# Designs tried in a protein design chat: miniprotein binders against q9bqp7. Part 176

Target 1, 240 residues: q9bqp7
Amino acid sequence: VPQNWFPIFNPERSDKPNASDPSVPLKIPLQRNVIPSVTRVLQQTMTKQQVFLLERWKQRMILELGEDGFKEYTSNVFLQGKRFHEALESILSPQETLKERDENLLKSGYIESVQHILKDVSGVRALESAVQHETLNYIGLLDCVAEYQGKLCVIDWKTSEKPKPFIQSTFDNPLQVVAYMGAMNHDTNYSFQVQCGLIVVAYKDGSPAHPHFMDAELCSQYWTKWLLRLEEYTEKKKNQ

## First folded at step 18 (miniprotein)

Design Qb16
Fold by ESMFold2-Fast, scan of step 18:
Structure Qb16 (fold): chain B 240 residues (1-240), chain A 100 residues (1-100)
Amino acid sequence: as target 1 above (240 residues)
Amino acid sequence: SPELAEELVQSLEWLAKEVEELLRMGDLWYAAWMARMAVDFAEDLGDPELIAKVELLLAEARIAAGDPRAREIIEKAKKIAEELGSPELIEEVEKVRKKK
């Protein structure tokens, strides 16, 4: 359906470990430039309806919490998410870091929530690592690439204070995952192939996190939708 | 205002179509997740007919996923449809009920 169709999977790659692959997870630093990020593409191509629902949610929150209360709430959500990602990177990294591990970060309700998922995670290949699609010209910073129940996945960690994600990121979560997947599969900094996705929603109260597994077929369907969003972004940029 | 109510109705109709597409794709968990969000917005609007319609959509997603609590949602929608005296909505309730 998109005019500039490109495959999500790279026929020249395998999901099996290569003998030349590094023994430690890759962490390619993100070099920001004029090339758009996945999150920017998605934000710039939200439908009128998505924007309206987000603004209505925001106004309701401001009505209940006040302007200052809303700012404090959103700041805390951002900080908790950042700390959760830092804790997971620390837990999944086999390397010793120069930074001392913060035991308080490792004992959050979100970390308790995700324990049962972590038992099924192994073979970590990348953590907090930059990806770039050389042909489609977009970049991203993915959370994790590892085997989940024996299948190599792009894993995205989400936090929720209620049994649903923060509404600003409720839309397009699967598109974000497949965009990272397609980029990694065509990025020369990596040698392996990822065909599955996993969105993990962790809860603040420590209740068991929900794992949303996306097989190769589902990823292919979302990839087509991502290409349409990327096409829309490119057309909007040309008209500037 | 009436203008804001119309925009919300249009956005909920868009969201319902998104949920139906997710069901066709076989992404049952994400379909249910999006449908629950739609129910929250419909409840904020306070229109019983829209609430019932969106609840039926959530029930369809849960039936597809094998969630036994779908029956409770169907019963709530049935009660609203009967109180409103809407033949169209009563028919929609029966269609969803037959799927389970």
Scores: ipSAE 0.578, ipTM 0.790, lowest interface PAE 1.6, mean pLDDT 82

Design Qb17
Fold by ESMFold2-Fast, scan of step 18:
Structure Qb17 (fold): chain B 240 residues (1-240), chain A 100 residues (1-100)
Amino acid sequence: as target 1 above (240 residues)
Amino acid sequence: SPELAEELVQSIEWLLKEVEELLRMGDLWYAAWMARMAVDFAEDLGDPELIAKVELLLAEARIAAGDPRAREIIEKAKKIAEELGSPELIEEVEKVRKKK
């Protein structure tokens, strides 16, 4: 699929604030659909090398932790990530109500890790919100859309445990971000244009999170790669 | 198994090509992240020549990003190249070091 037929940026939209934009962050629920999700497309189009490396990493972890230990490790990583996202949504939402159970998350190493980045985040426009590309027919659930250092970004929050990072969470991260960006830019539920991405890697030990900023040019390059993955997914589906 | 070792070599080589493309795209942080992953797999395999090659690519990514950790990685690759007595690797080390 040629990128010039399906551009990431919508020429009919502006990145400037619109007076008609909602004053509270949008949170459109993701509905079950036969339309594939971004994560499904990426999972189904991994190269044989990606699959091999992921399986090798898994076997290495099982050798170290045992099968039960590996299950506990992966469950813990998933749970901590989910709680981290819930805490960030609460912190960034103007309707924030702090619950007793949520206070422990605000004191976690991951939240400490991300503090210096949060002070540069403002103008939140969407949180845990569904996006759909109406023409390319894929859906996703993005973490956050907000201004980072004055630039409107799709922000993706990631957790990492040093020294043993969860490899599944690192493959294709830039593609995930730009897929959400392209969908939002062509989703009638949204009126603004996002042109930049930000991947934030927070650390369990509280060491400073890494903000990986992706400018418009880099996002356009990844968009071309995402379109190839989407085409591959579509062809595989037709041949089933 | 020998087949598993060969698949790992091929997969690491694929990952290195991905890192080179990321460097060309200008995604220096993600290039370094993927290169670090390649180092971990190369160390798991235990091939000194491959370890030196992936370490040099990680150093190249970090030099491009202005990361001071590149110096230590270059020195590690240099020691491996010298121990192996590989003129090709020694030359590659010097080329990467000059890019600094």
Scores: ipSAE 0.649, ipTM 0.817, lowest interface PAE 1.3, mean pLDDT 84

Design Qb18
Fold by ESMFold2-Fast, scan of step 18:
Structure Qb18 (fold): chain B 240 residues (1-240), chain A 100 residues (1-100)
Amino acid sequence: as target 1 above (240 residues)
Amino acid sequence: SPELAEELVQSIEWLAKEAEELLRMGDLWYAAWMARMAVDFAEDLGDPELIAKVELLLAEARIAAGDPRAREIIEKAKKIAEELGSPELIEEVEKVRKKK
């Protein structure tokens, strides 16, 4: 897929505030159909090396925790991630939250971890919102679109329990972000242009989260890689 | 299993190549993240030469990012290179150390 034919940025759009932009963050529901999601495309086009490393990690964890222990561990990691995303959506939403819920959020290590990042986040335009690339025919559910240090970003929140990278979803994080960005920039449900990405890795022990900022040039480079993965997915589908 | 060890070596080398490409792209944080993963699996494999090579790659990414923790990694790789008596690895250690 030639990158010039399918650019990540839409020349008909501006990243400047528009008077018609909604005052509350957009939350368009994901309509699942035959069109593939970003996560499905990435999962179905993992390299042999990615698959091998993931399986080896699983084997190491099973040896340490047992089969039941590993199942409980992965379920807990999933639940913690889900709660972290729900907490962030609540915090960034202009809607009022209950005091009890606020107390629980303040006690979370992951939420404590991102406090210094949240101070630099403003102008939230979308939360847990569906995107679709109308020409390339893929969909996704992005976490957040907001200004980070004055720049409009697609923001992806990640959790990590260990100092070493968590392998399950590590390899393709930048591809996921730019795929959402390209989709939003070409989705008629949105009117603004996003040119930057941000991956925030929060830590369970409350250690300061790491912000991985991707400028327009870096996003364009990752977009090229995403298009290759999407092409690979499409070819695999034709051969099924 | 010899087959398992061979596949692990290939996967570690793939991670190293990914990290090197990320360095060329200017994605310093993600390059360090991938290199760190390569170190983790190389340590699990237990091949000193491979451990030293991916540690040097991690150090290179850390230096490019201005991370002072790179010094400890360079010293660890240097010790392995000296124990192995590898002129090639010793030269690579010196190249990375000078990139500061």
Scores: ipSAE 0.644, ipTM 0.848, lowest interface PAE 1.5, mean pLDDT 85

Design Qb19
Fold by ESMFold2-Fast, scan of step 18:
Structure Qb19 (fold): chain B 240 residues (1-240), chain A 100 residues (1-100)
Amino acid sequence: as target 1 above (240 residues)
Amino acid sequence: SPELAEELVQSIEWLAKEVEELYRMGDLWYAAWMARMAVDFAEDLGDPELIAKVELLLAEARIAAGDPRAREIIEKAKKIAEELGSPELIEEVEKVRKKK
């Protein structure tokens, strides 16, 4: 257990909207500075086993696709992910805040995959928005904060190609979500409390996306693991 | 390489223990997601004995978590052990079955 424990939830906040909340979703820009990001912390604290399995996956893919094919494949995966996130931001934003919507951006198997999830999403409060934990000194850029089936969630959108998912995005997904949650709950740019997480895995072929809901108890368990990773990162940085 | 094979086995076994922890936490979906990855690595190596061992380790965790799929996994591992004709592996299957 971490020696210097810090709570994920903020007792001074409510998950209900209040009059001071903006009517449009928040989009705080990420400012470049020396404070580490959630993704950097997680990448720098991977276990030897995680590193080995990622290397094994890379070698297997290179054997199958060739070096040029692997480079093209990974570039395509990242580009498709970026377009998927842009499409979701467009769909969930008020129309007046977006000057241009590309019809083709909204046409993909991934967008078809998430339609049934989107019908249960409402009350969007933040999109592509920066969070900073002022006490624990880390930053992040979260995808979405909205109500899913009536519960306020940090929502993380993931893409997957069946049958074998992109393995680099498989590890530590719940830790990423709770890290954003804890930061937002203690960031003065936000006024509400988030206690739940949702990881949505969308499929390229348009088959129904899988919603992985994380309740408050599960988020608290993952938060402890995130604090250990953050502590490990801080110790490694001091020993450089 | 024998060293590479040993390191892969150790990494897959580590992943199986991570799955056990996820089951203890009650995160059944993420546990299943990670378990599929462990099986994929074992299958990619193509060693039936390793596949059976990974399935048995996951079955133990699933039994502890009350996962109804545990019975199916034990039966699959038993079939592989019998086809391989490995007395040691057959004994391991029976040990896991008795914990049920």
Scores: ipSAE 0.578, ipTM 0.793, lowest interface PAE 1.5, mean pLDDT 82

Design Qb2
Fold by ESMFold2-Fast, scan of step 18:
Structure Qb2 (fold): chain B 240 residues (1-240), chain A 100 residues (1-100)
Amino acid sequence: as target 1 above (240 residues)
Amino acid sequence: SPELIEELVQSIEWLAKEVEELLRMGDLWYAAWMARMAVDFAEDLGDPELIAKVELLLAEARIAAGDPRAREIIEKAKKIAEELGSPELIEEVEKVRKKK
């Protein structure tokens, strides 16, 4: 029940490609300003329970790995995630040839994990592209917009380790996806409509990635929750 | 610390309620993902009743998704419920079993 409700979908837009659509995927650069990012809003509005569980997980990992071991672990998780995203952008970019790609990026267990998902991905419309909701005043950088099994989706790529998953990015994944979706649907840099989301969890050991598909109805439910988080963020900033 | 244990219990219970809402929304995969995380925290705490409760939520998500691993989880929760002698938990185990 947000006080200021705004629709996720734009009735003036279509998900079908048309002649005015770019021939190459869009990559709008993220322009840094005072407008909050999706990740900032979510991070600043975590519940006390989310904060406590993340701190508990951190302390448990420090007990297992040591302080230096934990720092190395988190650094490696970040680096592997960054390389995974770079590899996916390279693979999905139509202008890059195999000879121009870094072969080391294409060999990881995460890339092996996601192969069966990539077979069902086509019609890439945007890669590593900035979105801004001009009415609700937030920004984001989405991973990918493409057709998955014939449906246009905001696609978010996640990495996971089987024994000790990195939980810091797990609580609000669906909210992040729908926040990007709502922004794109109302961003004048884009002309199309996205109604579905896809969270792909790739595994370090090469086990088949899990595709979490979110249809329009589910996205609408998460959108209401995102609006509440955005409202909470706005109220907190007025009182700081 | 007793205060930290109490906060952990409250946080796991909050997570369980989040999972229940995800199940009502029909987001079965994310419900299972969050339930698995709740089980991990409940096992760290070592509270058998809470472990059984969050395991049943995981089983419920797995059953709805057609995952055969649900049976193993139900049996673990059933064993805990019987050892605790909790009529409430035993009833919840049977409710989840019927959904298969």
Scores: ipSAE 0.674, ipTM 0.851, lowest interface PAE 1.2, mean pLDDT 85

Design Qb20
Fold by ESMFold2-Fast, scan of step 18:
Structure Qb20 (fold): chain B 240 residues (1-240), chain A 100 residues (1-100)
Amino acid sequence: as target 1 above (240 residues)
Amino acid sequence: SPELAEELVQSIEWLAKEVEELIRMGDLWYAAWMARMAVDFAEDLGDPELIAKVELLLAEARIAAGDPRAREIIEKAKKIAEELGSPELIEEVEKVRKKK
């Protein structure tokens, strides 16, 4: 299948503010569907090498922490990640009607880590919002769409521990971002164009988060790789 | 197990090739992050030659990004190459250093 038949950017759309754009960020719920999610596609098309390295990392961690220690560690990492995303959604949402604010949530090391990034984030257009690529038939739930240093980005928030990063979702982060971008650009629930990505890696100890910015050219290169993963997923489904 | 060691070597070599492609694409931060992961696995394996090779990829990504931390990594790889007496690795070290 020719790659230019499914472009990441939509020529019918502009990245400039539209007068009809809502002041409140969009939050479209993810609906149950038989259409695969970005995470499912990526999980089902991992290489044998990716699977082997992930299992090797798990075994090493189990040897270091014990079975119960590893389960506690991974549970804590996932809980911290969930809380981090909830805090960011709260901070970036213009809705200031006071629901109970967890002061610990707002004062975590991860939130401290991203403060210098957040000061460069504005014009939030979507938070924890569902995207669907109608033609390519995949769905996803993106973290955030906002301007970072004046450029409209799909933003993905990640937590990491120094020096032993939590590896379980490490390999395909740029593919996840561009998959969401391409879906949003072709989703009728959205009217704007996103051409850039940003992966923000926040640190538990409050050290300054790293912003990994992906310009339009880099996003296009990753889009080609994402299309290959989609093709592989479709072929695997056909052969089942 | 020898078979598991072989799988680990192949997986690290695959990861190194992925890092090379990321450097070519210009995704230097992600290249460095993946290279650090490759170094971690190579150190677990304990293969000095493989450690040196993936350290050089990390250094290359950092040089391309203008990151001064590359120098320390190049010196570490050079020490390993010299201890192994590998002309090929010594040549790779010098090639990476020249990219500065």
Scores: ipSAE 0.633, ipTM 0.840, lowest interface PAE 1.5, mean pLDDT 84

Design Qb21
Fold by ESMFold2-Fast, scan of step 18:
Structure Qb21 (fold): chain B 240 residues (1-240), chain A 100 residues (1-100)
Amino acid sequence: as target 1 above (240 residues)
Amino acid sequence: SPELAEELVQSIRWLAKEVEELLRMGDLWYAAWMARMAVDFAEDLGDPELIAKVELLLAEARIAAGDPRAREIIEKAKKIAEELGSPELIEEVEKVRKKK
């Protein structure tokens, strides 16, 4: 249980659309400053076991691919992930924006993989948008906020290659989502309440993506874990 | 290095405990995802007991999610438990089998 508990949900907010809501999704730029990002907090508070497993995975990959092959592999994973996010932002933005995008961004195995998920996504409220928790003092850049099967969700898009995923992006995914959720729910730049999360794992070969839906109860459980990581980060920072 | 092998064992056991907590939380898909990672590391280490233990966690997650692939995992863990002659592992296999 964290010493300094703060609620994930904001009782003054609703998940229902308001007539005054913008017609286009919000895209607030991430402003670089001394306030820590969600990803930095999580990276700086990994357990020694997480660090060891990540290093072991890296060494095993280097044995399989060679050091240059591993560099190429990780660069390609990063690039494909970036392109996938760019394509999704384009697809979910107003249609006028889509006409000016590179067709190659829209035609990948990853995009094929998520087609069945996208059919259930509507009411997009934010894309590639910055969030800040004004009380807990952390920031983040979330991928998407939209309705999935009628539920307003923070949606995080992940890429994976068969047979094995890129391990570094797997740890703490649910914590990342709820950290963004809690920040958005208390960020004055937003007016709505998000209570659910969705992690979508898309596959390079185009096989159907896996939707990992997190309801309000599960998000609350992960929120407690996120608060513990944030406390650990804050304590660690005081000692530097 | 014996020290590195032991650290890998401890790290896999830590990951197994994380999976157990995810199962308790009801996050079945993420539990299965993390359990598959634990299986991969246990197989790389080559410790049959540890492989069987993390395979059973993967099977629990899949059973709870209604995934029919759980059966082959249980059979694999059972075979390892029997080869090792471990009463504890054999009992763990039976417990997982009963969670239908």
Scores: ipSAE 0.741, ipTM 0.872, lowest interface PAE 0.8, mean pLDDT 85

Design Qb22
Fold by ESMFold2-Fast, scan of step 18:
Structure Qb22 (fold): chain B 240 residues (1-240), chain A 100 residues (1-100)
Amino acid sequence: as target 1 above (240 residues)
Amino acid sequence: SPELAEELVQSIEWLAEEVEELLRMGDLWYAAWMARMAVDFAEDLGDPELIAKVELLLAEARIAAGDPRAREIIEKAKKIAEELGSPELIEEVEKVRKKK
């Protein structure tokens, strides 16, 4: 796939709010589809080395925690991540459902960790919203699109425990962000353009979250890498 | 086993090459993050020379980012290089240190 034939940014779009854009954040549901998701493409195109390192990490964790301890650890990481995303959606949305139902979740260390980042987030345009690249035929579910320090970003919220961070998808997180960005920029359900990414790593102990900002140039470099992964996925599908 | 150790070495070397590309791209934070992962796996393997080499990559990323923690990492790599008596590794330490 020639990278210049499939640009990440859409020259026909602006990052300014359009009159047709809703005043509340968009939440397009992810439809059942046969086209691949961003996460599936990335998972199916891991290198032999990525797979080996992931398995080595799992074995080290099992050695430290035991088999049952590792299963409990990974289940807790998944659950905490899910709850963190639910809390953030509630905080950034006018809907009050989560705040009323689970007030304890809003006091978690992860939420404390991210407070200083949230102060710089405004102009939320999409939350937990489906994106589809109509030409490249892939889909995804992005966490958030909002202005961070005045720049419109695809924002991806991550949780991390110190000192042993959860390694799942660590190699490919910037690719995930730009894949969502490129899809949104070419999805007819959206009318604006995003040129920046933000990966926010929140910490369980409440220490200040790290904001990894990706400007337009860095996003373009990662987009090239994403196109290669998508091409590899497509070729594997043809050959089975 | 020797075969498993060899596969781990190859994977760590691959990860180091990924870090070098991230440094060329200017993604300094992610380079440091990936280099820390390489250090963790190298420590698991227990190869002092490889540990020192990936520590130096982490130091390069931190120096480029202006992170004062780079100094401690360079000192750790220097200690390993001196203990191993490797002229090549000592030279690599000095090259990274001069980048300040």
Scores: ipSAE 0.668, ipTM 0.836, lowest interface PAE 1.3, mean pLDDT 84

Design Qb23
Fold by ESMFold2-Fast, scan of step 18:
Structure Qb23 (fold): chain B 240 residues (1-240), chain A 100 residues (1-100)
Amino acid sequence: as target 1 above (240 residues)
Amino acid sequence: SPELAEELVQSIEWLAKEVKELLRMGDLWYAAWMARMAVDFAEDLGDPELIAKVELLLAEARIAAGDPRAREIIEKAKKIAEELGSPELIEEVEKVRKKK
């Protein structure tokens, strides 16, 4: 149970649009800082069991692909994920330059996979934007904040070549989303409240992406777990 | 290899506990996702009893989500429990079967 409990939601904020909300999605740059990122906190607080299972998965992949093949596979997964995020930012941005978008990016299997979900996405408020929890002192870079089926969500886009977990990034995905949510809700650069999360798993072959929706109650439960990970990180940092 | 097998068993048992917590939280999709991962690791180990246990967790998550595939998974676990002659596993299968 965390010693420094802090609420995920800000009672002074609303999830409804208001006059202070920009018409163009926010894109606040992530600045290099001594303050830890969400990703660093999660990486530094993995359990021994998580580390063992991740290593077991890596060894099985190396047996299947060879050492060079595994390195190539991992590099390709990273590159495809980066391109997918860039394409989504372009699609969701109201910029006039959308007319000049790279057609090859828009025709990828991942983009085809996510089309049915994008039809339910509107009211984009932030894209590839930095968040900082000013009280709990952590930072992050979120993918997207938009309405999904009428509910304002922190949306996290994931890629998968096959409809199976990519184990390196499967653990703690819900914690990542709620960490960004809590930070945004208490970041003075933003004026609105987010209470829901959405993890979208898109497939390389264009098969329909899976939307994993997290309501306010579920986000609150994951928030408590995130606070415990943040506390563990802080304790480990003191011992270094 | 025996030491690594023991670590794998312990890690799968840890995953099973995580799945149970996800079920308690009501995150049925993520619970099923993690249970599927546990099944994959249990199959890699080749321990029938452990495979049956994590298959039942997957079935429980799918029953809670209204997924018809849950019945097929329960039947697989039942067959393993009966072949092993494990009263504990047979009881666990019946408990899950009674849920829907």
Scores: ipSAE 0.694, ipTM 0.838, lowest interface PAE 0.9, mean pLDDT 84

Design Qb24
Fold by ESMFold2-Fast, scan of step 18:
Structure Qb24 (fold): chain B 240 residues (1-240), chain A 100 residues (1-100)
Amino acid sequence: as target 1 above (240 residues)
Amino acid sequence: SPELAEELVQSIEWLAKEVLELLRMGDLWYAAWMARMAVDFAEDLGDPELIAKVELLLAEARIAAGDPRAREIIEKAKKIAEELGSPELIEEVEKVRKKK
């Protein structure tokens, strides 16, 4: 897939506020369809080395924790991540929505970890919102679109435990972000342009989260890699 | 299994190659994060030469990012290289040290 035919940025759009932009963040529900999701494309196109390393990590954890212990550990990681995303959506939702905030949901080390980053987040445009690339035919559910230090970003929230992170959710995070970005920039449900990405890694112990910022140039480089993964996915489905 | 150990070596070397690509792209933080993962797997395998090699990649990512912790990693890799007496590895340590 030639990158010049399918650019990540839409030359007909601007990152400037538009009169047609709603005052509350968009939250378009993800509709199930035969169209592949970003996460499915990435999962189905992992290299054999990525698959081997994930399986090796899993076997090490099972050996240390037992089958039930590993199941409990992974379920806990999943639940904490889910609660972290729910808390962030609640925090970033505007006062005008009259949405009640659960005080217990907002109390965690992960939320303390991101406090300094949230101070630099404003102008929220979308939260837990579906995106679709109409010409490349893929869909996704992004976490957040907002300004970080004055730059409009697709923001992806990640949780991590020190010293050894949960590696099943580690691979391909930049590709996920740019895939959402490219889809949003070409989705008729949105009118604005996003050119930057931000991956925020929050820590369980409340240590300051790391803001991994991706400028337009870096996003373009990852977009090229995402297009290759999408092409690989399409070829694999064609041959099944 | 000797075959599983060899597959682990090959997978760690693949990960090291990915780190080099991330450094070329200028994604220094993600390069360092992936390099730390490579170190973890290399330590699991227990191959001193491989450990030193992936630690040097972590050091390169940190040097490029201006992270002072790179010095400690270079020192650790130097000790392993000298213990092994590997001319290639000793040369790689000196190459990385000159950059800092």
Scores: ipSAE 0.670, ipTM 0.839, lowest interface PAE 1.2, mean pLDDT 84

Design Qb25
Fold by ESMFold2-Fast, scan of step 18:
Parts: sequence; C-alpha cells; structure tokens
Structure Qb25 (fold): chain B 240 residues (1-240), chain A 100 residues (1-100)
Amino acid sequence: as target 1 above (240 residues)
Amino acid sequence: SPELAEELVQSIEWLAKQVEELLRMGDLWYAAWMARMAVDFAEDLGDPELIAKVELLLAEARIAAGDPRAREIIEKAKKIAEELGSPELIEEVEKVRKKK
C-alpha cells in the first residue's frame, strides 16, 4: 500500500492547541472488535529470522533460569511493565492518583530511570487511549500523547532489565508508534495532529532511560514499512 | 546442531541488513540498538569473525551519531581481526575508523 494513498499525517489537522480541545487527557476505552490490533498485525507478520531469534533468546533464558524460572521471569517482566504504565498514567494525569502512588515511585527503579524524561513532558492530551484508523481498519491502545521538549509526540514506554533484556518487544517498536500515530490522526475521536514519536526505554536498575525521538521524516519512513506489514497481514487473512 | 548454527548465522546476517537499512534511514539510535542485539547473538554463537563484523556495524552507527564510545568498539574489533590474521577484517576496521 503506497504511503501517498494513505498518508500518516492528516492535512485537515493541526498540532497546535484549539479552544475546542478537551481540558483533560482523553482516555477512549478499547472495545472488542473483529478489526485487528497493531500488536496482532506485527505478531502475525514476523519474519522467519525474527521468530528464530526470539526462540533462540527463549532457549538461552531457559538454560540460565530453568523452565519454571523462565516462566516466573517473564510473568514478573509483564507485571512490572504493567505497573510501570499504571504509575506513569497516574503521574501524568492531574486528576488521577493511585493510593500507593508515592510508594510505587520510591520502590520502582523504572520510575527513577524516567525522571529526567518526565521533566520535559507536558501538555498531555491522551493516556492509555484507544485509536482506530477509520479507512485502514486497524485499532490500537497507545500509552501517551504529550509534548516532549515542545513537540507533540506519541510516547511509548518500554521497560528493559540489564543484563537480561526482554527481547520480545524490541523488534518493531518504531512501527508500533507510527501505527498509533497514523490511526490517531485519522480517528474521529481526536481533533489534533501528531507528527513525532518517542520511545522511552526505562531500566530496572534506575540508570537513566534512553529517549528515542522520531521526527516527522523518520515517522513517514516507518509509516511506509507499517503499511507493508498491514498489507501482508490482510493478504494472509484473505487466504485463511 | 550444525543446522541450528547455520540458521543463527543467517538470522544475525539478517539483523545486520536491518542495521544497514536503519543507517540509511538516519535512525542512528535504533540502528545501534539493533546492532547491539546482533553482537549479543554473535557472541552467543562464538564466531570471532562474525562478532568483529557486527561490532563494526555498531561502531559505524555510533560514529554516525557522534558517540565517542565507538572508539572502544573499533579497538575490540581490531583486536579480533588481528588475532584472526584476517587482512579483509583489518581493512574493514581501518575503513570504519576513517569514517566521520
């Protein structure tokens, strides 16, 4: 699918605040639908090499931790990631606080890791919010839309544990971000334009998170790759 | 298994091609991240020549991003190339070293 037929940016929209924009961050719930999610599209269009490398990584972890140890490790990574996202949503939402927010901040190395990034985040417009591309028919749940260093971004929070990184989510991160961006830019539930992406990799040990900023040109390049993955997914579904 | 080792080599080579494409796109940080992943798998395989080659890709990504840590990576790859006595790898090390 050519990018010029389905552009990532919507010429009818602006990234500047409008008087009609909501004063609180949007949180549109994700509804059950036959329409595929971004993560499903990406999972079902992995290359043989991606699948092999993920399997090799799993076998290395099992060798180190044992089968039960690996199961506990992956469960713990999932739970810590979920708690990290919940803490960030609470921190960035002025009207939402968890009863144990302060305790989570004190105990989490991941939250310590992102402090320097959070200082540059403002103007939050959406948190844990569903997006749907009206014409390309895919859905997703994005983490955050906010200004980072003055630029409106789709922000994706990732956790990483040194020295044992959870490799499963390291592939296709830029594609996930631009897929959410393109969907939001063409979703009638939203009125603004996002042109930049930010992937923040937070570390369990509290070492400074890495901010991966993606400007409009880079997002456009990744959008072309996402459209190819979506086309591949659609063709596979027609043949099932 | 020789078949599994060969498949790992091919998958690492696929990662290297992804890194090269990311470098052409100008996504230097993600190129370096994927190159680090390639290094990790190459070290798991234990092939010194492949380790040196993917280390040089990581160095190239770091040089393009202006990261001074690239020097350490080049020196590591140089040591491997010299230990292997590979004129081809030594030449590749010098080529990367000269990039700005």
Scores: ipSAE 0.685, ipTM 0.849, lowest interface PAE 1.0, mean pLDDT 84

